# Miniprotein binders against F-BAR domain only protein 1 (FCHO1), part 26

Target 1, 248 residues: F-BAR domain only protein 1 (FCHO1), of Homo sapiens (Human) (o14526r1to248)
Amino acid sequence: MSYFGEHFWGEKNHGFEVLYHSVKQGPISTKELADFIRERATIEETYSKAMAKLSKLASNGTPMGTFAPLWEVFRVSSDKLALCHLELTRKLQDLIKDVLRYGEEQLKTHKKCKEEVVSTLDAVQVLSGVSQLLPKSRENYLNRCMDQERLRRESTSQKEMDKAETKTKKAAESLRRSVEKYNSARADFEQKMLDSALRFQAMEETHLRHMKALLGSYAHSVEDTHVQIGQVHEEFKQNIENVSVEML
Below, E stands for the ipSAE of ESMFold2; O stands for the ipSAE of OpenDDE; V2 stands for 0.75 times the mean of E and O plus 0.25 times the DockQ between their complexes.

## First folded at step 15 (miniprotein)

Design w8 (from w2 with Q93E; at its last look DockQ between E and O 0.66; V2 from the best seeds 0.62)
Fold by ESMFold2, look of step 15:
Structure w8 (fold): chain B 248 residues (1-248), chain A 101 residues (1-101)
Amino acid sequence: as target 1 above (248 residues)
Amino acid sequence: SPERIERLKEKIEELKNLIRELERILNQAREGDPEELWDAFEKIAELMEQIIDAAQQVWEAARETGDEDAIEEAFDAIMKALDALFRAIRALERLMDELEG
């Protein structure tokens, strides 16, 4: 009674191929995400170091000049910006660990899944065995039918006609049993193929949910940093306004 | 091991050749009447067994490499083999229906 299963296979397993192609790309996209985040972390660290240098320039500049209070405002702002980007670097490095951990579990799941899919060959081996016997069983039955008709046309004794009929009935029963075995093995193979397709679908859905969660963490970390950068900028502007020319 | 990977690629190509041969026979028999499909049946069953054996050899050889790229290539070939085997059993199904009629 599987509505999905019957429609799935009615299109010559096109859903099976599509699901596998998507699943196949999963570990690749996981590694690409890790690499992307790693590059962003490097960018943030480089920025942090550059800003720390700028802060040092402001502190080493003109310590005794009348402009010194404004250079101190630059130093404080630059130092705070360096810290903002360093913190983002740390958050991204932690996220990379999460991505790599997921990637390790993903590879283990894929390995197990591949072994289970390949085990479907055992089910089709049973089917192949029955399939090899069917033409012989059919030919035997047809030969018995031809023998029976030949004897009837030759007006053979009733005893020989009864013997030929018995042989035909026995061959027919053997063929019927072979067809039943074939159909049973076919159903088992088809079910295992469907089970594999459903597993691929579940794996892809789980992968997408995990990737979205990782991207959400990335987006949140970046957003928090940008808010902090904005706060540093507002304090910078306020500190400039608080420095009076008269206090110089 | 580069040598194990080359042996695996040879086994994969052998499997692909068997798959192509099966698909050719299925296409030819699909256009004919049911008796033509019965005539092809023995060859189809023989190819199915050869494909199963070749696919099993591909998988075993792939695991022995320890190379994830090689294992993925082997698995892709085995998926194609399973697809071809599925099409073969579907083609033969109408003959089973005919015998039960």
Scores: ipSAE 0.703, ipTM 0.888, lowest interface PAE 0.8, mean pLDDT 85
Fold by OpenDDE base, look of step 15:
Structure w8 (fold): chain B 248 residues (1-248), chain A 101 residues (1-101)
Amino acid sequence: as target 1 above (248 residues)
Amino acid sequence: SPERIERLKEKIEELKNLIRELERILNQAREGDPEELWDAFEKIAELMEQIIDAAQQVWEAARETGDEDAIEEAFDAIMKALDALFRAIRALERLMDELEG
């Protein structure tokens, strides 16, 4: 996973858009996973129903003749298979509920994230406000310097010169404070931006962990069913072997 | 209401126009004497405020609609605004470095 903070320091500075685009895909993937599992569950249910019909077909086998006991083996195995696939259908349907619940939680998290990102505008507003005051503070300082120089040229009284000098010094101090405030506001914004990037990253990491867990549950459900199916197949083989030619 | 959604769209377009104007100014603010740089600094700062105000209005208008698609569109525009504002801040930083040097 690329460090989300790196997108802010590039030449294009499209960090927020890139970060949000990545996070925005999370809910889509969650929905797609739910849809995929739903389709799988439908297939398994359809297969289960088909196996149940096959069992009925086997039960209608001719009860006469040496082959008749084998129809019972087919019936039992088909019924067991139908049950295995039906159980998988149920497990998958329960998993879909978990996926959907996660999707709802994700939407809530996204809403909160949007509000937090919008709150970053407040930090920029502080910086913007300070930035607007800085030119004014500069202009005021320059105007005071010019006034002081004018008074010097006019050979004004020492008392007036001292007053002008005092005003210039105060204007210089005000300018310095404006610069300091600007730098402080900038640093605060940069920190908030970094925090936002880290939040987006944490959201994505959390999403991937949840998706991995859901996939794990899916895989486990399928695997367990396959083990059961395998057992049914072994039982089927054993049942056939137990039907001796002498019993046929 | 459809009217609120239309008003939101108008505000989003206004925000986009301000962003474009900022980008134009940022492209021009690269070279000049100290006075030109200060003028650029002031213009950037003023435009940043306008963008912030427009973005806040977009968000408020979006929330009033209660429409998720409208909120999403508004948020996309705000993300672009934030990126533009970040570029502006970086430009101001460069200008400050040139002016303090």
Scores: ipSAE 0.519, ipTM 0.818, lowest interface PAE 1.0, mean pLDDT 87
ESMFold2 (binder alone), look of step 15: mean pLDDT 82; pTM 0.807

## First folded at step 17 (miniprotein)

Design v3 (from w1 with M48Q; at its last look DockQ between E and O 0.65; V2 from the best seeds 0.56)
Fold by OpenDDE base, look of step 17:
Structure v3 (fold): chain B 248 residues (1-248), chain A 101 residues (1-101)
Amino acid sequence: as target 1 above (248 residues)
Amino acid sequence: SPERIERLKEKIEELRNLIRELERILNRAREGDPEELMDAFEKIAELQEQIIDAAQQVWEAARETGDEDAIEEAFDAIMKALDALFRAIRALQRLMDELEG
């Protein structure tokens, strides 16, 4: 997993865009998975129908002659295979419903996430407002320092010097408070950005886990059907063996 | 409505233009003298406010359309805005650190 934090704090600062692009692919992959499973289900249904037709063909075999009992073996096996593939079709159709349900939940999560990301703009607004005050507070402090230095050079009265010093001290305190507010607002913004990045990462991890689980269900359904098909083939062999040449 | 989508596209383009302007100022500020840095600080702060306002307007307009593609496009633009704002904030911090040092 690309550590979203590294992209977020990297020199190019394209972290959010990269994160968002990754998250955007989630619903697409979910849809593509549903489409893939749907196509597989269609193939299995088609095969099932074809096997059912093959069973009918076997049933229409000439009932006369020594080979006639073998047509029944073909019929039974073809019917059983048709049923196996039909059952797989059903299992896959049910899995598609699960994929689609997950897709709907994912869409809701994405909508909520978008709203949460947009809400980070409020933190930027607070920071922007504080940032605008910093230059003015700094300029005021510098001007007061220069005034105090000028008055010192001019050998001004102690009373005027004390007044200037008091003004400089107040300007310094104002600047300090502005810096503190800025740093606080920045920290809050950075935290919100980090939280948003972590949420995106958690969404992707959760998505991948769900997709893996759905793939596991797919694989299991296919495997179970293949075991059943294998049993039908074994029964077919046994049925042929049980038809002795002497019984034909 | 088609008209709302068109208005949204205009607002998105306005937001993109503001982002480009911010990026231009950020690139200039990296090489500036202390006075240029202070001027850049003020301009960046002003642009941040404009970008935020534009981004909020884009989002509101997108929501009013109810069109998922329009919302997606709006969100993409807002994500770019957030990235640019984040870069600007980091630049401002660097400038502030240079000015306090």
Scores: ipSAE 0.365, ipTM 0.739, lowest interface PAE 1.3, mean pLDDT 85
Fold by ESMFold2, look of step 17:
Structure v3 (fold): chain B 248 residues (1-248), chain A 101 residues (1-101)
Amino acid sequence: as target 1 above (248 residues)
Amino acid sequence: SPERIERLKEKIEELRNLIRELERILNRAREGDPEELMDAFEKIAELQEQIIDAAQQVWEAARETGDEDAIEEAFDAIMKALDALFRAIRALQRLMDELEG
C-alpha cells in the first residue's frame, strides 16, 4: 500500500486529476450507451414495421393463379420476421431503462464521493494549525540555545547557566511535541487522500464491470433474435419445398 | 443566479492563484537542504492556510449555485488544491525528519 501511495503522488506529480479523469467520463459513457441502444431499437422497430407491410402485401397478392400458396409462404415468413424484430425492439427498450437506472445510481455515488473528497480539507485544517505554530517553537528553541551559548562565553555564574539549560530543555521538548503533532496530522491527512484515491479506482472498476454486464445483455438479446431469424428462414425454405408443382 | 456563478469563478481564480504561488515555492525548494526548507516553511504554512480557507469558500459557494457545471469546476479546483497541499507536506518531510529526535 505504501508503494501505491508514494507512486501516485510521486515525482511524476500525478494527483487526483489523473484518477478522476476516468471516473468523470463514467456518466458520459453511460448516457452514450443508452443513446446507442435507443438508435438500435429504432432501427429494429422500423424493420419490424416494414416486414409487417410486406406481409400485408403478400396477403393482397394475386389471388388468381397457381402462385397463391407461395404468397402465403411469404406472408407467414414476413409476419414472423416482423415479430422477431418487434420483440428485439421491446427487449432493447427494457435494457435502456436498466442503463438509465444505473446512470441515476451512478450520479448519486459521484455526488457522495465529491463530498467525501472535499471533507479531506477538514483533516488538513488540523495539520495547518500545527504548521502555523512550528516556526515560533523552533525560533524559541534556537533563541534559548543562543542565550545558553552567550552565557558560556560571558563566563556567568553556574546558577544562571542552570537556569538557561532548563529553559533550553523545555523549549526542545515543546518543539519535539510540535513535530510529533505535525507528523500525526500528516499521517491522518495522507490516509484520507489514499482512501479517496482508492475510492476513485473502485468506482471506475465497478463502472466498467456494470457497462460490460449491460453490453452482455445487449449481445444476448441480439443473439436470441438472430437464432429466431435463422429458424424463420429454415421454416420458409421447408414451406417452399412442401408446395409441390402438382399441388399448384 | 448569474451573479453567484460569476462570484464563484472569481473565488476559483483566487484559489488557483494561491495554488500557483505554492507550487512555485515548492519547485524552488524541491532539492533544498533542511535550512532552505525551513526558510520557506513559514511562507508555505501561510499559503496552506490560505488555500484551505479559499477552497472551503469555493465549495460552499459552488453548492449554493445549484449549477452542476459550476460544482464540477469547483471540485476540480479543490482536487488541485488537495494535490498541492499533499506535495507541500511531502516536500517538508525532510525538514520534519531533521527536527525529529
Scores: ipSAE 0.703, ipTM 0.879, lowest interface PAE 0.7, mean pLDDT 85
ESMFold2 (binder alone), look of step 17: mean pLDDT 86; pTM 0.845

Design v4 (at its last look DockQ between E and O 0.63; V2 from the best seeds 0.61)
Fold by ESMFold2, look of step 17:
Structure v4 (fold): chain B 248 residues (1-248), chain A 100 residues (1-100)
Amino acid sequence: as target 1 above (248 residues)
Amino acid sequence: SPERIERLKEKIEELRNLIRELERILNRAEGDPEELMDAFEKIAELMEQIIDAAQQVWEAARETGDEDAIEEAFDAIMKALDALFRAIRALQRLMDELEG
């Protein structure tokens, strides 16, 4: 803790601010991701509707003309593209549910974390209580040392010298016990501060891992749709090639 | 409620003032064990005041139910803990000198 404590909580008093700054942005980033995906789903749904309208145009025009077999190719392709984008819309809507579910769990974790961090005040309260004894214990010890020195200069009886020595030894032991209690309370407080810092780091790592997984799901959904769009395009090309000029 | 949030903000400002006072003393005593020893009683007094004020801030913040107010309170309490940690580290260095 000494290295972490000395460099983390240095003279600038920026300890938890540095670690919590990123953690604080976590729920904001989660909401922003959900909003972004929601907008993308709206774009995909609009595209799907536009393709369905285009498919109707291909079927409502001149269905019996010489070009009719090729317009049928357009109709089929447009309808399949509309379905591709509708499926992406549905996948993105499902992903939004996953993002929001993570967001709810994240809020619960943040609330628990805040309560635990604030509970560190109990540990420092103990430390503050024992720290009040140090000036008094030190002064008592110094006063006993001065009394012993004064009696030694006065050549006081051996009985009084032995009594003064005993008082000095008792004051020294009392001072040492006060220092030990302070060090023990300090170690407990410092451990709780370290635990809170480590928890912030773990929360940030967990958040980034979850966000990466959600982005991976987004990328997978888009990739699957692009593969399907490519297949529709290949069918479109083959259907054009399969229509002979003689059959037109 | 708006009145609970305003009361909370007043408590947060009181806490921030105490933190600034402690930091001012620690800055003056930086690298100066004699100044730190002279300020020991004031530092201990401020630590107790900060602990009490921080506990009152958190209790008041939970009563608001307002997430923005709770975040502001939490930020203030973290700054209090950081200042208390700095004070404790300074006193620990002083304790090392006293023991030695």
Scores: ipSAE 0.700, ipTM 0.897, lowest interface PAE 0.8, mean pLDDT 85
Fold by OpenDDE base, look of step 17:
Structure v4 (fold): chain B 248 residues (1-248), chain A 100 residues (1-100)
Amino acid sequence: as target 1 above (248 residues)
Amino acid sequence: SPERIERLKEKIEELRNLIRELERILNRAEGDPEELMDAFEKIAELMEQIIDAAQQVWEAARETGDEDAIEEAFDAIMKALDALFRAIRALQRLMDELEG
């Protein structure tokens, strides 16, 4: 993960937009995951129903003749497979509910984050206000320095020089205070920016963790069902082997 | 209400116009401290206008209660923040050059 902080200090000052764009994709991916799982569940349900029909077909096999017991093996196995796929359908439907619930939680988190990021405008406002005072304070100080230098060159009275010096000192103090305010406001703004970046990063990391967990649940559900299907196939083989030619 | 959403869209467009104006000034002054100094007052004015517009956009968006409207408003505010940050950095570079 590129450190979110690096995007703010790059040449292209699109840090907020870039960071938020990444976070904005979270709800989209969540929805897409739900849609994918839903489609898989539909496929599994369709397959289950088809296997159930196949079971009925096997049950309609001719009860007469030595092959009749094998039709029962087909029926049982087809029914078991139908149930396996139906159970997977159920598990996936439950997982969809979990995905949707996560999506709702994500929207709430995003709402809160948006409100927090908007508060950065207040820091910018303070900084902007202080920034406007700096040129004026600097100009005033420079003008006072020039006036003092002029008076020195003109060999004015010590009393006038002392007055000029006092004015210059006051202007210098005013400038210093303006600089201090600026630096403070800047630091606050930079901190708020950093905090916002870290929040976006945390949201993305949290999202990825949740998505990984949901994918894990998906994979587990599919794997478990495949194990069960494998068992049904093994039972099918054993049932065929147990039907001796002498029993047919 | 549809009317509130329309008013919000107008405010968002106003904000976008201010951002574009600021970006235009910043692009023009890029690399020239003298031009940046001359534009300083206008940059500062636009920054204030952008902040005010962004705050108004956010308030108006919240009043709609429409999630899509809020999202659009927030996108515009993110762009505003980026533009403001760019302006701050430009002004800071200018200040650093003037203190040197």
Scores: ipSAE 0.511, ipTM 0.816, lowest interface PAE 1.0, mean pLDDT 87
ESMFold2 (binder alone), look of step 17: mean pLDDT 87; pTM 0.868

Design v5 (at its last look DockQ between E and O 0.69; V2 from the best seeds 0.00; counts 0 for: pae O 3.6 > 1.5, pTM O .785 < .8)
Fold by OpenDDE base, look of step 17:
Structure v5 (fold): chain B 248 residues (1-248), chain A 99 residues (1-99)
Amino acid sequence: as target 1 above (248 residues)
Amino acid sequence: SPERIERLKEKIEELRNLIRELERILNRAGDPEELMDAFEKIAELMEQIIDAAQQVWEAARETGDEDAIEEAFDAIMKALDALFRAIRALQRLMDELEG
């Protein structure tokens, strides 16, 4: 997982957009996962219904003759397979509900993220306002320095020199205060950006953990069903062998 | 309403234009001296971008449309990115002045 904080300070200066894009993809991936699981559930349901039809077909087999017991084996196995696939369908449908619930939680988190981003813009306003004062404060200081130097060259009275010096000192102090305000506002903005980056990272990590857990649940449901299907196949094989011994 | 969505689109385009202008200035500032000359304009554009972004967000909220809100948010995120670049440029300039 890329450290989100590094993307904010990287040379490409696209860090915040990249982070937001990652957060935005979270709900999309959740939806896509729900759609995938839904499609799988539909396939399993269709297969279950088809196996149920095979069971009915087997039940319509001729009840007389040496092959009659085999029709019962086909019926029983087809019914059991139908039930296995139906149970998987149910498990997947329940999993879809969990995915959708998680999707709703993501949407709430995403809304909070949007509010935070807008709040960060408000913090930039303070910095922008202070930034505009810096050139003006600098120019004022430089102008006062030049004026003081001019008065010195003109051999102006000590009283006027003292007045000019006082003005220059005030301008210097004003510039210093403007710089301090800028640095403070900058630091506040940087902290807010960092906090946002860390929150986005935490959101992404949480998302990936949830997605992994949901995928794990999916895999487990499929695996359990395949174990059951395997048992039905083994029972089918054994039943066929038993019928063959009885026909002998 | 369709009218509110259209108004939002106009505001988003205004914001995008301001961002493009800021980016143009930042890209032209190849050295600290050029950046110093552009400093006031950068600061002005930063303010305008913030104001435009706020207006975009307010307009988006008025629509109540989630897609419109998302589009507005994307535009605001681009604004934040541009503002961050501007701030970094100003920081570099300030560091050179203090050094």
Scores: ipSAE 0.046, ipTM 0.520, lowest interface PAE 3.6, mean pLDDT 80
Fold by ESMFold2, look of step 17:
Structure v5 (fold): chain B 248 residues (1-248), chain A 99 residues (1-99)
Amino acid sequence: as target 1 above (248 residues)
Amino acid sequence: SPERIERLKEKIEELRNLIRELERILNRAGDPEELMDAFEKIAELMEQIIDAAQQVWEAARETGDEDAIEEAFDAIMKALDALFRAIRALQRLMDELEG
């Protein structure tokens, strides 16, 4: 994780923008999937209605005579095909509800994630405060060092030299405390940045897995319908073969 | 509200300008000596960026506009990225001062 933080935020790496790029597209992709499935459901419904109309045509316009049993085979097959596609329409409409429910939950997760990422500003504010103090602490320490050296060169009394040494030690400890506060605040901020980056990655992985599952459901519904269509076609062929030429 | 969105866009541009300034300093201050010369300016810009980013987020929430909130979030992510790079640069300086 430490290598990830150092490498990912290098001078030419853009950090969060790279990780968020795919995450940002998640809700867009979810809506586009719902729209695609809705269009497929419309296609299936239109086909179903067209086949039902064709079946009615075979029934309403069927000439009376010896060919009537074969027109009945057409009518029955057309009705069954219309029902196959109507059932697919219904399955796809149910799947759209699942996609939209996921989309609503996804938006809630994204909103929470954004607030958490923005809250990292609080951690860096602590760090910035300590960073503002470091130049002043360093200058104070350096001034005390120069004062101490000046007094030694002047051959000043031992009491005055001891006073200067105490001031230098106090300034040195103040500087060390500031560095320690900086290191602690920096570690906290860097951990929060890493946590946010890992959260973006996990969100994208979860999204792709969920989208794959939704596509699997779509594929299963289509496969079931194609099996049914095949069965209707085989029954159609068998019914034609079962009609005796002697009856025609 | 169009007025709120325009005010937010002004705040975002202010934030972006501060980020660009910080990045310019970080790009040219490649070694510890140059970084020490720029230290106080980097620290001042960091404070300004944090304040500006907080104002951007507060203003974005007031709009209630999802597109505006996304634009504000993008700007704040860039601010956090720039602050992270600044802190890493200052860490090199802290290491030099200790050793």
Scores: ipSAE 0.694, ipTM 0.890, lowest interface PAE 0.8, mean pLDDT 85
ESMFold2 (binder alone), look of step 17: mean pLDDT 84; pTM 0.839

Design v6 (from w1 with R90Y; at its last look DockQ between E and O 0.57; V2 from the best seeds 0.00; counts 0 for: SAP 71.507 > 70)
Fold by ESMFold2, look of step 17:
Structure v6 (fold): chain B 248 residues (1-248), chain A 101 residues (1-101)
Amino acid sequence: as target 1 above (248 residues)
Amino acid sequence: SPERIERLKEKIEELRNLIRELERILNRAREGDPEELMDAFEKIAELMEQIIDAAQQVWEAARETGDEDAIEEAFDAIMKALDALFRAIYALQRLMDELEG
């Protein structure tokens, strides 16, 4: 076994269990992110509707009273805030589509990965077949060696010695071929196990990178809305200052 | 179908039992009883074949369900089988070295 194999799949190490546990959480966290963003979008939509209702309330202010110009300032501000939050709602709905599209791609990648990992069973099947035959091949070779030495000690005919030597050589060649097949099958199985472990690691890294990008998009959408809200508030303050007391 | 899911769960439990049996043998071989050296090798090789066959049947049955939860449970069992098979190969290599030495 390689150093990696001994320390990763050794007697006290869990192998695939620890690597796949992390990978398995990927689709769960993707769904949880979509659910979180969906709830935030609902909050923003509710806020937008509430501000639109306030705008209508301001429209019902007395148009000929001394406060009428200030009610118009409230109406305009409330309308603009409703639009800010409606735009954020729409941006979040678009982001949910991106999260769900990534989720679909992620599930396809996971399905392909599972098939590739399971295909490792084909590689170990070859190894198991050779492993079943090795003890018998070794025993046969040892028996041929003992027979040859017995005949040598008995000073038997050259013809029988030649037959025993031939049988021993054939058994030795058969054993050597079996060992070569075992070593080749073991190397193939170990490589496929390593490839699967590396694939799990790469999948986790890709998932984290994608989740970070999606969170960045969420943060940018919220930031853009906060800037717009600040602009609406500044306009509100300026509109208040523009209303003259003499015009009231 | 519920029938296919029930059959799959039975196959998974069968596979899990074979894995547990292999783990018991690997633990005994680790304790180093020299009189059981060749017997442990043969038992490990036999169990490996049984586990491979059972794991292949589990995966085939899981694909037939089309149920993602069932496929995930089957995959978990197959990964545990592969982990156990890897440890078995490590043990066989050590036993083979001891037989030559």
Scores: ipSAE 0.696, ipTM 0.881, lowest interface PAE 0.7, mean pLDDT 84
Fold by OpenDDE base, look of step 17:
Structure v6 (fold): chain B 248 residues (1-248), chain A 101 residues (1-101)
Amino acid sequence: as target 1 above (248 residues)
Amino acid sequence: SPERIERLKEKIEELRNLIRELERILNRAREGDPEELMDAFEKIAELMEQIIDAAQQVWEAARETGDEDAIEEAFDAIMKALDALFRAIYALQRLMDELEG
């Protein structure tokens, strides 16, 4: 799992690109899963129909002769197999509906995610606004230092020197406050970004859990059908064994 | 409307141009004297503001279209803008650290 938070900081930050890629792939995978299950359902339906036709072929067997009872065994087994595959088709079609419903919910989540991502611009704006104050505050402080140094060299009156010193101290305090504001705004921004990254990671984890659950349902439906098919084959064997050569 | 989509495309291109400009500044802001570093800091901060404004305008314009493809294109551009802005924030911090050191 890509930890989104690891991508948010550095000279080569691609955190939002990673987020966006993840968000885009979610709905795609859901659709692809629906398509896969749909194809499987189609295959099962086709097989069911073919088995039903095979049952009809068995029913058209010659009713005369010692082999005639075995044609009924073939018919019954073929019909039962057709029903097993048809039931699987139904189960898969129902699962497709569940996948599609999840896809619709995911689309809503995706739209909300876009709005939330865009809202991060507001946090950046606050930091940007505070950042713009720093150069001016620094320049003002440096200018006051230079003025004070000049007045010192000119052997200015103590009263004027005291005034210059007071101005320099005020400029220094202003700069300090600007730096503190910047650091605070940055820290708040970093926290918001981290929280957002964690939220997006949780969304991806939730998606993967849903997809895994849907796959589990698919596997279970297929397995259950194969158990039923196995029973039909066992019954077929037993039915053949029950037809004695003396009864034929 | 086709006109709104066209206006959106123009705004997206403006945003992309601002991002390219930011990337150029970020690539240059790595070395310099304290004055050069401060100038770089100021330019980065100014360009960040412009990018934010442009990105917000792109999003508003995209929403007004109601076109999902247009919204997606706008969002792609905004995602790139955000990545660039975060690189800028990182650069600003580095510059601050160099100026305080």
Scores: ipSAE 0.483, ipTM 0.808, lowest interface PAE 1.1, mean pLDDT 86
ESMFold2 (binder alone), look of step 17: mean pLDDT 81; pTM 0.794

